# Designs tried in a protein design chat: VH-VL binders against Stromal cell-derived factor 2-like protein (SDF2). Part 11

Target 1, 181 residues: Stromal cell-derived factor 2-like protein (SDF2), of Arabidopsis thaliana (Mouse-ear cress) (q93ze8)
Amino acid sequence: VEITYGSAIKLMHEKTKFRLHSHDVPYGSGSGQQSVTGFPGVVDSNSYWIVKPVPGTTEKQGDAVKSGATIRLQHMKTRKWLHSHLHASPISGNLEVSCFGDDTNSDTGDHWKLIIEGSGKTWKQDQRVRLQHIDTSGYLHSHDKKYQRIAGGQQEVCGIREKKADNIWLAAEGVYLPLNE

## First folded at step 1 (VH-VL)

Design t8 (framework fv_gatralimab)
Fold by ESMFold2-Fast, scan of step 1:
Structure t8 (fold): chain C 181 residues (1-181), chain A 122 residues (1-122), chain B 111 residues (1-111)
Amino acid sequence: as target 1 above (181 residues)
Amino acid sequence: EVQLVESGGGLVQPGGSLRLSCAASGFTFSDYYMNWVRQAPGKGLEWVGQIRNKANSYSTHYAESVKGRFTISRDDSKNSLYLQMNSLKTEDTAVYYCARDSYYYDEAFDIWGQGTTVTVSS
Amino acid sequence: DIVMTQTPLSLSVTPGQPASISCKSSQSLLHSSGKTYLNWVLQKPGQSPQRLIYEVSNRFSGVPDRFSGSGSGTDFTLKISRVEAEDVGVYYCMQGIYLYTFGQGTKLEIK
C-alpha cells in the first residue's frame, strides 16, 4: 500500500516495535516544546501523524511520497509538527525531537528527508525507512532507554547524526488515502 | 498557557476545618501527579502531600506532620485538586501552593500555583 | 526521613561575581534507575516558587546557562557563574527519592 500525502500513519520503530507518540506534555528541559516518545501499545490515539509536503511544493493530497522527498509530519491530535533542533534529549543527551507550531505556524525545523532503504521509488506501508532532519542532519532515532514514573514504559525518541540500525522505522497502522491516478 | 490557581484560604480557629481547591488549565490534568506545598510566614518550603494519577490508582502520600488530619483528592473531570484540612493547628498557618510533578523528570516540580493563605489563630 | 542541609543560609554577592550554594542529604539520592533525585527551586521575593534545576545538573527550559548544578550521592552544589540583580531570592534544594523534603533555603542578596 502506498503512503500518500494526507494519509494518517503510525510510525513503528523496527527494533523496539514502539510507535512514535506525542501528546500535549512539554519537555521540562531543552526547548520546553511538546514531547515525543515511543509508545509500546498499538492502540494509541496519540500515535497518528499526517504526512504533509513542505509549503510551496506542487504535491497534493493523494500523491505518492517519493524516495528522498522532504516532508512534514503533523501530529493529528495536537496539530503540531514533528520537529528537531540543537537541544539535548532528556535521557541520552542526543538531539531533542519535539512537536512545534500549528496549522498556520511551521518552520524549517519541521522538515524531514524520507530515505527509503533499498531501491524503492515511493514510500509503501511496512517499508524500512529513515527520516533525516534537514537542519541538523539527525536521524529520527529510538532505543531501549525508558522513562520512569509517569511516562514509565515509554521510550526516548531523539535524533542522532550516525546512520544506525536503530534509525529504521516502518509505516504500520494508518488511514491511507487512495493513490491519485 | 499552563496554570494552577489555588483558592479557599482564610482565617480558621484551632481545631477547625478548611478545604482548599486548585484549578488546573492548559494541560491534560489527569496525566499528572499533583502536590501541595506550604510555606509558614518567613519560613522555608515544606511538602504537604501528593496524589498520583489514575494509572497509579490515585494513591496518596503525606508529610508526617499532617498525616491523619489532611486528605488530598482530585476530580479529573473538573481539572481540580483538593486539600481537606481537619483538626487545624496554629502550626498549619502558611501559604499553600499546589505544584505539578514533571511528567518525564522524576520528582521535580515544574509548575507552581500562586498560593492561597491559611491563617489558624484564636 | 531524609534531611536536606544547605550552606550557607545567606550570602551577599557583588554583581558579576560567582555564587556557590551547597546541599547535603542525610542519605544517598541515587535511585536504582541510575537517576539522582536532587532538584533546585528558586523563590524570588514576593513570588511563588519556580523551577530551576532537576536531577542534579539539568536546567529547566528558560533557565540561563550561568546556573549549573553538580554533585553525586549526598553532596550537591548550585553555582551561579555571574550573579545578576534578577537572581535575588531564596534557593532551595529538594530531594525526591523518598517522598519530598526541602533544605532550609539559602537567601541570595546583592551587595
Scores: ipSAE 0.014, ipTM 0.622, lowest interface PAE 6.5, mean pLDDT 90

Design z1 (framework fv_ozuriftamab)
Fold by ESMFold2-Fast, scan of step 1:
Structure z1 (fold): chain C 181 residues (1-181), chain A 119 residues (1-119), chain B 106 residues (1-106)
Amino acid sequence: as target 1 above (181 residues)
Amino acid sequence: EVQLVQSGAEVKKPGESLRISCKGSGYTFTGYYMHWVRQAPGQGLEWMGGINPNSGGTGYNQKFKGRVTISADKSISTAYLQWSSLKASDTAMYYCARDYYGSDYFDYWGQGTLVTVSS
Amino acid sequence: AIQLTQSPSSLSASVGDRVTITCSATSSISYMHWYLQKPGQSPQLLIYAASSLQSGVPDRFSGSGSGTDFTLKISRVEAEDVGVYYCQQYSSYPLTFGQGTKVEIK
């Protein structure tokens, strides 16, 4: 199944099987912006992200997302954008990943380059991909480092500038918009 | 060991100002949010609001917004809850409780500060 | 705001009984937390993230559930378990608690 602009997806970290998660709760350190974590459960309403283009492009709802495209991911429930910046992530000290803004407020810190592993031309369900933050060059990353007090074992999500096995993600579950002709 | 130590009980009249405190020890104060939870006599728990001591950023339950001020002084690891003008309806036990990195569960609680407001 | 309703509002149990408390939310939530407030004491965390036992809490306590319905169970209630139990939601501000379930021991 093609992942098109406007689709709502769950991003699963390949190595840990945790899903990219956020909710209306800020970090207790660093930026104080809405936190982003890895969530172990499949049934989680806070793990849906809407795939959107960068403002001012010609991409339309239902268009395929090409390898190398610059995209934004909007947290469906809170309407905030997947974001990164210079603040340190709480556990590892890597680049902090947060949620920022709203439907009308988005900045370049919300821009991620889609990198498809292998020879695929467009983004498909279950395909191995990396998301590289444009401004910092950090790859969306997770690992088995867990927040000490969150017992579902919610894992740290952060950015690192090195390509590693721990920055591979798959679009797992989703509500996929039909592909335009 | 982690402890949250609150200021002592207060007996006040309507219209008076009051500030109560919650001092954290045994942990990195700026690594945790601090929240205030009230309990009116014989009633349940009610979340009032919280603060990120590192940034000073606050969030309030709308019921209490404008009626109280939450602040923190990270140099002395202390959070505050303040009223400019108390009302009889402010009579309650007030708890501080810490929250790890926005997890919104309260793993350690202060002993409580009883505030009695009567004419 | 998400309203949490606990059932039952109160119960009386004998030592050794199984106790079940349910918490229902008006909207789907990510996690539910559970607290016990013993008479004259501050609340204490029992279960966080629906099913995770807080350090130092006896394993007779367990939590389960997802979506809108969550359950706290005490497999064999002890005299020291008397108090008021509260659920608390994690999904959105304002943070809200259930109305409480009073557990008395016969």
Scores: ipSAE 0.005, ipTM 0.489, lowest interface PAE 14.5, mean pLDDT 86

Design z2 (framework fv_ozuriftamab)
Fold by ESMFold2-Fast, scan of step 1:
Structure z2 (fold): chain C 181 residues (1-181), chain A 118 residues (1-118), chain B 106 residues (1-106)
Amino acid sequence: as target 1 above (181 residues)
Amino acid sequence: EVQLVQSGAEVKKPGESLRISCKGSGYTFTDYYMHWVRQAPGQGLEWMGGINPNSGDTGYNQKFKGRVTISADKSISTAYLQWSSLKASDTAMYYCAREGYDEAMDYWGQGTLVTVSS
Amino acid sequence: AIQLTQSPSSLSASVGDRVTITCSATSSVSYMHWYLQKPGQSPQLLIYAASNLQSGVPDRFSGSGSGTDFTLKISRVEAEDVGVYYCQQYDSYPLTFGQGTKVEIK
């Protein structure tokens, strides 16, 4: 199934099977922005992200997302954008990944390049992809490093500049908007 | 230590205005959503609405929308619940509660009893 | 709105008894939280996101469930556990609470 702009998706980390998750609790260090973690539960309303284009482009709801497109991911419940910057992540000291802004406030730190592994032309459910942060060149990354202060063993999500197996994500569950004609 | 301290009990007449407060301390006030929860005499808990203290964005239970206003003053780490014209049916205990991990209300104020009678 | 129904509405237990309270939602929820309101006190968080024990809460409390059916268990009830227990969903606005389960200790 095609992932189109406007679709709400869950991003599953391939190696750990955890979903990209956020809650309106901020990091205690670094930026102090809303935290982003990996969550083990499949039925989790805080793991939905709306696929949005960069403002000022011609992409519209229902259009396919092409390999190499620059996109934004909006956390459905809090309306904040998946974001990165040069602050250190809490456990590993890599690039911090957070949620920033709202429906009217977005900046270039919210821009991610979609990299489809292999020769796929457009983003499809269950395809192996990487998300590379435009400003830092860091890949959206997770690993088995868990927050010990957070119940349930939620995993660190961060950015790293190296292309590794732990940068691979799949669009798993979702509410997929129909492809435009 | 995280604390939410609410304003004291109020006794009002129908038609009067009222603003009650909830002051947060021991944490960064702007980093956590604040909710207002109502409990009528002998009844259960009922969510009224919440606010993002950093942006001022609010969400309301439709039952209370237009009847109350939720606001926050981040310079003094205080959230407010306000009525322009009280009714006898507003008699209740009002709690503020902070939203923590997994969107649970992890800390609660002591409550403000509001009594509206002639 | 998602309606939450608790069962039973009230119960009487002896110290040391196992207590089970259920919460049924009209729609699937991912985030079910449990609170205890002791007489004359504010509600306090016991369990968040179905099964996670809040810091400072005794480990005799546990939660389980998913979808529409959730359970709170007290393995060996103590006198201090008297009060009204509420489930609460945080999947959609308006946020809703169950009607409450009153637990009395003999």
Scores: ipSAE 0.000, ipTM 0.472, lowest interface PAE 15.9, mean pLDDT 86

Design z3 (framework fv_ozuriftamab)
Fold by ESMFold2-Fast, scan of step 1:
Structure z3 (fold): chain C 181 residues (1-181), chain A 119 residues (1-119), chain B 106 residues (1-106)
Amino acid sequence: as target 1 above (181 residues)
Amino acid sequence: EVQLVQSGAEVKKPGESLRISCKGSGYSFTSYWMHWVRQAPGQGLEWMGGIYPGDSDTGYNQKFKGRVTISADKSISTAYLQWSSLKASDTAMYYCARSYDYDEGFDYWGQGTLVTVSS
Amino acid sequence: AIQLTQSPSSLSASVGDRVTITCSATSSVSYMHWYLQKPGQSPQLLIYDASSLESGVPDRFSGSGSGTDFTLKISRVEAEDVGVYYCQQYNSYPYTFGQGTKVEIK
């Protein structure tokens, strides 16, 4: 199944099987922005992300997402954007990944390059991908390091500047909008 | 009132098994990590590992991984530290301590359990 | 693993003196805590998150620092402050403590 702009998806970390998650709990120190974590449950309502283009592009709702496209991921429930910056992540000291802004406020720290592994030209469900943050060059990354419980045993999500097995994600569950062409 | 109460002192011989306990009261036991910290005679503190009783998730210091087992029984709000075969080098004071999250530290500690392994 | 080195390893102070203890980490630490272990007692939390005073702890204790260098200060030491002080990083596995600083009253 094609993942199109406007689709709401869950991103599953390939190695850990945890889903990309957020809710309105801020990081306790550092940026103080809304936290982003890995969540083990498949029924989590806080793991949906809406695939959006960068403002000012020609991409429309229902268009396929091409390999190498720059995209934004909006947390469905809180309306904030998947974001990164040069603050240190709480557990590993890598690049912090947070949620920032709202429906009317977005900046370049919300921009991620979609990198499809292999020869695929457009993003499909269950395809192995990396998300590289434009401003920092960090890859969306997770591992088996867990928060001590503000997030209820959830795993750290951070950015690292090297391609590793631990920065592969799959679009898993979702509400997929039909392809325009 | 939050309280962590540990089991009493133990005197053992090398090769024997042992399980010591830490009982929490006055708070939601399943909402906090329980850590084990050892202190060899005349030495400083070293973290051994911890458990989140809500789902029994554990973390270990690699120095102790495979040498001890950390477990918890949430029905009686009790965490355990267990050895299958003690060594003389296990002689130490063992503390349990709870934590909620990284930015709050280990806010309550048990009274300690002295384990002596000799013969 | 992040190693923590405290300085000095021991000190003797007179009641009313200012006491300064430092803790140096081999890599950057976001969550540094300080504990006091009085003779024959369990450790107790004094300062959390580098500079926050734990409830019930006298305000003569203070903490500061960030990155790799942290400091604990006692503005006017009291006889009851005798014991071993430990810094602790609560950043990454394995969690580590400094070697301790023994404070005695002369």
Scores: ipSAE 0.000, ipTM 0.495, lowest interface PAE 13.3, mean pLDDT 88

Design z4 (framework fv_ozuriftamab)
Fold by ESMFold2-Fast, scan of step 1:
Structure z4 (fold): chain C 181 residues (1-181), chain A 119 residues (1-119), chain B 106 residues (1-106)
Amino acid sequence: as target 1 above (181 residues)
Amino acid sequence: EVQLVQSGAEVKKPGESLRISCKGSGYTFTSYGMHWVRQAPGQGLEWMGGINPNSGGTGYNQKFKGRVTISADKSISTAYLQWSSLKASDTAMYYCARWDYGDSYFDYWGQGTLVTVSS
Amino acid sequence: AIQLTQSPSSLSASVGDRVTITCSATQSVSYMHWYLQKPGQSPQLLIYGASNLASGVPDRFSGSGSGTDFTLKISRVEAEDVGVYYCMQALQTPYTFGQGTKVEIK
């Protein structure tokens, strides 16, 4: 199944099986922006992310997402963008990953390069991928370090520069828009 | 007070190597990008590339990729722009500029380093 | 690459005049910024994100626009406003600047 611009997807961390999650709870440290965590449940309404192009490009709804494309991921429920910057993540002290902005406010800290592992030309369900933040070069990363206060057992999501097995994500569940011809 | 201080003017011959520097002070060096912008005599501004001093990750304008190297030493809050072999066409004013990741702009600029390449 | 074209390339104004400079992009951009380079000085930020006034910049400066067309206005130009004005897009690499608009005071 092709993942196209406009599709709403859940991103599953390959190693932990947790889904990329956010809700309207800010970090108590660093940027103070909306937190992003790994959530263990498959049935979670706060784990849907809408695949969007960078503003001003020619990509339209229903177009395939090519390997190496720069994309944005919008949290479906809160309308904020998956974001990173140089603030420290709360548990590991790596790069903070947060949600920022809204439907009318987005910046380059919302830009992620899609890296498809292997020889695939376009993004498909269940493909192993990395998401590399453009401004920091950090890979979207998670691990089994758990929040005790903010998320009650949910896992830290952060950015790290090194390629590791813990940077691999799969598009799992979703509401997939049909591919344009 | 945020300050970017660049190394002094250079006069070189074609084929020579050169490294110029940009030292940041008054802020957390690793929290901002550092980019290089050139201005050839009588011309406008041209982005060359930049670095994330925390990670060491770099990005280049394709026109300059392989022609220059951008690096940084976070222990001394200094970024570098280096040529292995200068050409006369490298004659220009070179600015370093601090990159704000949140809003994607250059907020502070160094005073500039004039590089003159002639035989 | 996104090309930015400024208009006019140069202008001469009297103190107190309204100055308008435009910047046109070859494709739609969301991150448009304006810089001023005074004679013999480094560029300085005036406006970021099309309409936000940078810290320390006088409120006689304003920016507007979206899509492909952006405008910088100086409501009452002062002698210290002389220099070259550049628009810049930060939507995609390579980041690009307009060719510049030279503002001279009569």
Scores: ipSAE 0.006, ipTM 0.477, lowest interface PAE 14.9, mean pLDDT 87

Design z5 (framework fv_ozuriftamab)
Fold by ESMFold2-Fast, scan of step 1:
Structure z5 (fold): chain C 181 residues (1-181), chain A 119 residues (1-119), chain B 106 residues (1-106)
Amino acid sequence: as target 1 above (181 residues)
Amino acid sequence: EVQLVQSGAEVKKPGESLRISCKGSGGTFSSYAMHWVRQAPGQGLEWMGGIIPIFGTAGYNQKFKGRVTISADKSISTAYLQWSSLKASDTAMYYCARRLYYGSSLDYWGQGTLVTVSS
Amino acid sequence: AIQLTQSPSSLSASVGDRVTITCSATSSISYMHWYLQKPGQSPQLLIYAASSLQSGVPDRFSGSGSGTDFTLKISRVEAEDVGVYYCQQYDSTPLTFGQGTKVEIK
């Protein structure tokens, strides 16, 4: 199934099976921005992300997302953008991944390059992908490092500059908008 | 505004234990990372590691992992750097610094603690 | 680890001179930070995120650059600018500093 602009998806970390999650709880780290974690539950209502284009492009709702496209991911419940910057992540000291802005406020720190593993030309459900942050070159990454004081056994999500098995994600559950004719 | 006040100079022998401290401003201490940076005599700056006090989890430069412990007590706005067994090579000025800016710049620095280890 | 190399290692300037210090990284850096350590003092932040002037720092200091090459400039050096200048990155762990540039006033 094609993932199109406007679709709301859950991103599952391939190795851990945890979903990319956020809530309106800020990091206790240098940015103080809304935290992003890996969540073990499949039925998590805080794990939906809306696939959006970069502002000012010709991409429209229902268009396929091409391999190598620069995209934004908007957290459905809080309306903030998946974001990265040059702050240390709380557990590993890698690049912090946070949520920033709102429906009318977005910056280049919200821009991610979609990298499809293998020969695929457009993004499909269950396809192995990497998300590389444009400004820092960091790959969206997770691992088995759990937060001590956050309920539910949530795992660190961060950015690293090296391609590794632990930065592969799949689009899993979602509300997939129909592909434009 | 923000001030970091470090403990006084120490003179120790190899094998002795030591803990030095860095006390920060109350309201902003817990949520921002506190870093330790050393400077050996006549040398440049070297990052040792840091801690985010609200999480209590420290990160280390691999060179120092296992040799030192970084901790914090958020109730008294104080970060610590501890050695269980000092070496002569630990002789240096030790700075604490807090990360306040986008991009992980170190905006506020303590005055430094000179640690001398000799037999 | 990302290594930072500063040039020159030292320089001597007269009051009023323009001073230029460069920092080269082994990997592309999004943001570079610059510090001054005056003799007998702690380092102080001058420039963050390549070009942003820290509050309280005179506007004779400026930063520029992107990718692997970054520059710190002092438009008209003053006597109080003597010390060692360091560039710093934290794009990736470990946090690293350049080796330092010593600035002396004649």
Scores: ipSAE 0.006, ipTM 0.472, lowest interface PAE 12.7, mean pLDDT 84

Design z6 (framework fv_ozuriftamab)
Fold by ESMFold2-Fast, scan of step 1:
Structure z6 (fold): chain C 181 residues (1-181), chain A 119 residues (1-119), chain B 106 residues (1-106)
Amino acid sequence: as target 1 above (181 residues)
Amino acid sequence: EVQLVQSGAEVKKPGESLRISCKGSGYTFTEYYMHWVRQAPGQGLEWMGGINPNSGGTGYNQKFKGRVTISADKSISTAYLQWSSLKASDTAMYYCARGDYEYDAFDIWGQGTLVTVSS
Amino acid sequence: AIQLTQSPSSLSASVGDRVTITCSATSSVDYMHWYLQKPGQSPQLLIYDASNRATGVPDRFSGSGSGTDFTLKISRVEAEDVGVYYCQQWSSYPLTFGQGTKVEIK
């Protein structure tokens, strides 16, 4: 199944099987922006992300997302963008990943390059991908390190510059928009 | 005492490579971000990018991405800004500044490195 | 990118005057910092997170504001306060500075 612009997806971390999650709880350190964590449950209303293009491009709803495309991921429930910056993540001290902005406020810190592993030209469900943050070059990353106080045992999500097995994500569950002609 | 000491002034020709440095002392180097800020002659401050010395993770202002490289060697508490090929438009004062993890406020600044690029 | 516009672009004050500088952002800002660059010197931090004075900064300096509008005040300007003042946002990348406000003493 093709993942198209406008689709709402859940991103599953390949190694841990946790889903990319956010809710209206800010970090107690770093940016103080809305936190992003790994959540173990398959049933989670806070794990849906809408695939959006960078503003000013020609991509439209229903278009396939090409390998190497620069995209934005909007948290469906809070309308904020998956975001990163040069702040320390709370547990590991890597690059902080947060949610920022709203439907009318977005900036380059919301831009992620989709890197498809292997020879695929467009993004498909269950395909191994990396998301590399444009401004920091950090890969969206997670690991077994768990929060104690802010996320009730949920896993840290952060950015790291090195390509590792812990950078691999898959689009798992979702509400997929049909591919355009 | 906490301080950042930058390398000395440079005079270069277009096309030449250059690496300038910023050495921290008096604090734990890996507990702060290190940023580079430029100031062209008679102009204001412009953020170029920064690095987390603990992880090596970098961020760039898109205007400078691909034209400069930011790096750090935490074993000697030193951050670097590097050009592979300088242009006349790179003439500026370059500052390093540390940012804390809570506010990313630039509380300690280096003295600046003046880079002049002319034929 | 979030653009920051400072007002005024320059001002001339007498020692003891109250000086007010404003900074307006094109989008809501979570953290705003203020710096002073004295002639021939590196910038120095004055205020972080809108209203907190940095270590060693005299209490004549104060900051306020939230959202898109922020203000820096000097209650009784001194001769040593001459220089260019910059606001700087920390909400999103790239980090951006205002264009600067030049403060001269008469």
Scores: ipSAE 0.006, ipTM 0.503, lowest interface PAE 13.5, mean pLDDT 87

Design z7 (framework fv_ozuriftamab)
Fold by ESMFold2-Fast, scan of step 1:
Structure z7 (fold): chain C 181 residues (1-181), chain A 120 residues (1-120), chain B 106 residues (1-106)
Amino acid sequence: as target 1 above (181 residues)
Amino acid sequence: EVQLVQSGAEVKKPGESLRISCKGSGYSFTDYWMHWVRQAPGQGLEWMGGIYPGDSYTGYNQKFKGRVTISADKSISTAYLQWSSLKASDTAMYYCARHYDSSGYYEDYWGQGTLVTVSS
Amino acid sequence: AIQLTQSPSSLSASVGDRVTITCSATSSVSYMHWYLQKPGQSPQLLIYLGSNRASGVPDRFSGSGSGTDFTLKISRVEAEDVGVYYCQQYHSYPLTFGQGTKVEIK
């Protein structure tokens, strides 16, 4: 299944099987922005992310997302953008990953480069991918370090600058928009 | 079913120590932050700080840091706010609240309040 | 710290009037809650995250706004709506409240 602009997807961390999650709870440190975590269950209404282009490009709803494209991921429920910056992540001290802005407020800290592993021109369901933050060069990363302060044993999501097995994500469940012809 | 029950009103003199309590029931006490909010007579609400009982992690409003201690006892599902030496300016209504957690903010619970009066 | 300023500080309304209360933040806020404190009672949540009504809150209450300016509206005020209304930001620590808006019914 093709992942197109406008699709709402769940991103599963390959190694841990946790889904990229956010909720309306801010970090208690660093930026104080909305927190982003890994959630262990497949059933979670807070794990949907809408695939959006960078403003000012020609990409349309339903267009395929090409390998190497710069994209934004909007948290469906809170309308905020997956974001990173130079604040330290709470558990590991890596780059903080948060949610920022709203439907009308987005900055370059919301820009992520889609890197498809192996050969492939466009993003498909279940493909191994990395998301590299443009401003910091950090890869979206997770590990088995759990927050003690968040119910349900949610895992830290952060950014690291090195390519590792822990940077691999797959688009798993979703509401997929049909591919434009 | 979720309830926060606070200790009774206190009348104290300046310099005395005091500890007030907030007992949670009907939920997993160690999985949610407990916040303390004060309200001086005729004044508005002011956040003092909070504690996550699961690991005793605390956050304070800098205005109150060092003036009060926030703690919790998991074995009896009770959070505490403590003064080593009270001042007349500590006269206020003190509320505990559970509204900040990973589920969002739609469930919001407040204790009934503890009135603390500090006078000579 | 983010300072919240409410307007007006107090108002007197007749049953059935539309009431509007505003909250202005010193910096952009993504999370704003609204509370009502009735005389002699603990605060009760009315609106969370800017525009979502809390459970049991009548639909005459609504919240709106973004950035630094937020608004609470009561479309047709009732006698039981008397009390002090507070905005609270959950954007960053320390958590802060506005100074309050006292609503009295004539």
Scores: ipSAE 0.007, ipTM 0.485, lowest interface PAE 9.2, mean pLDDT 85

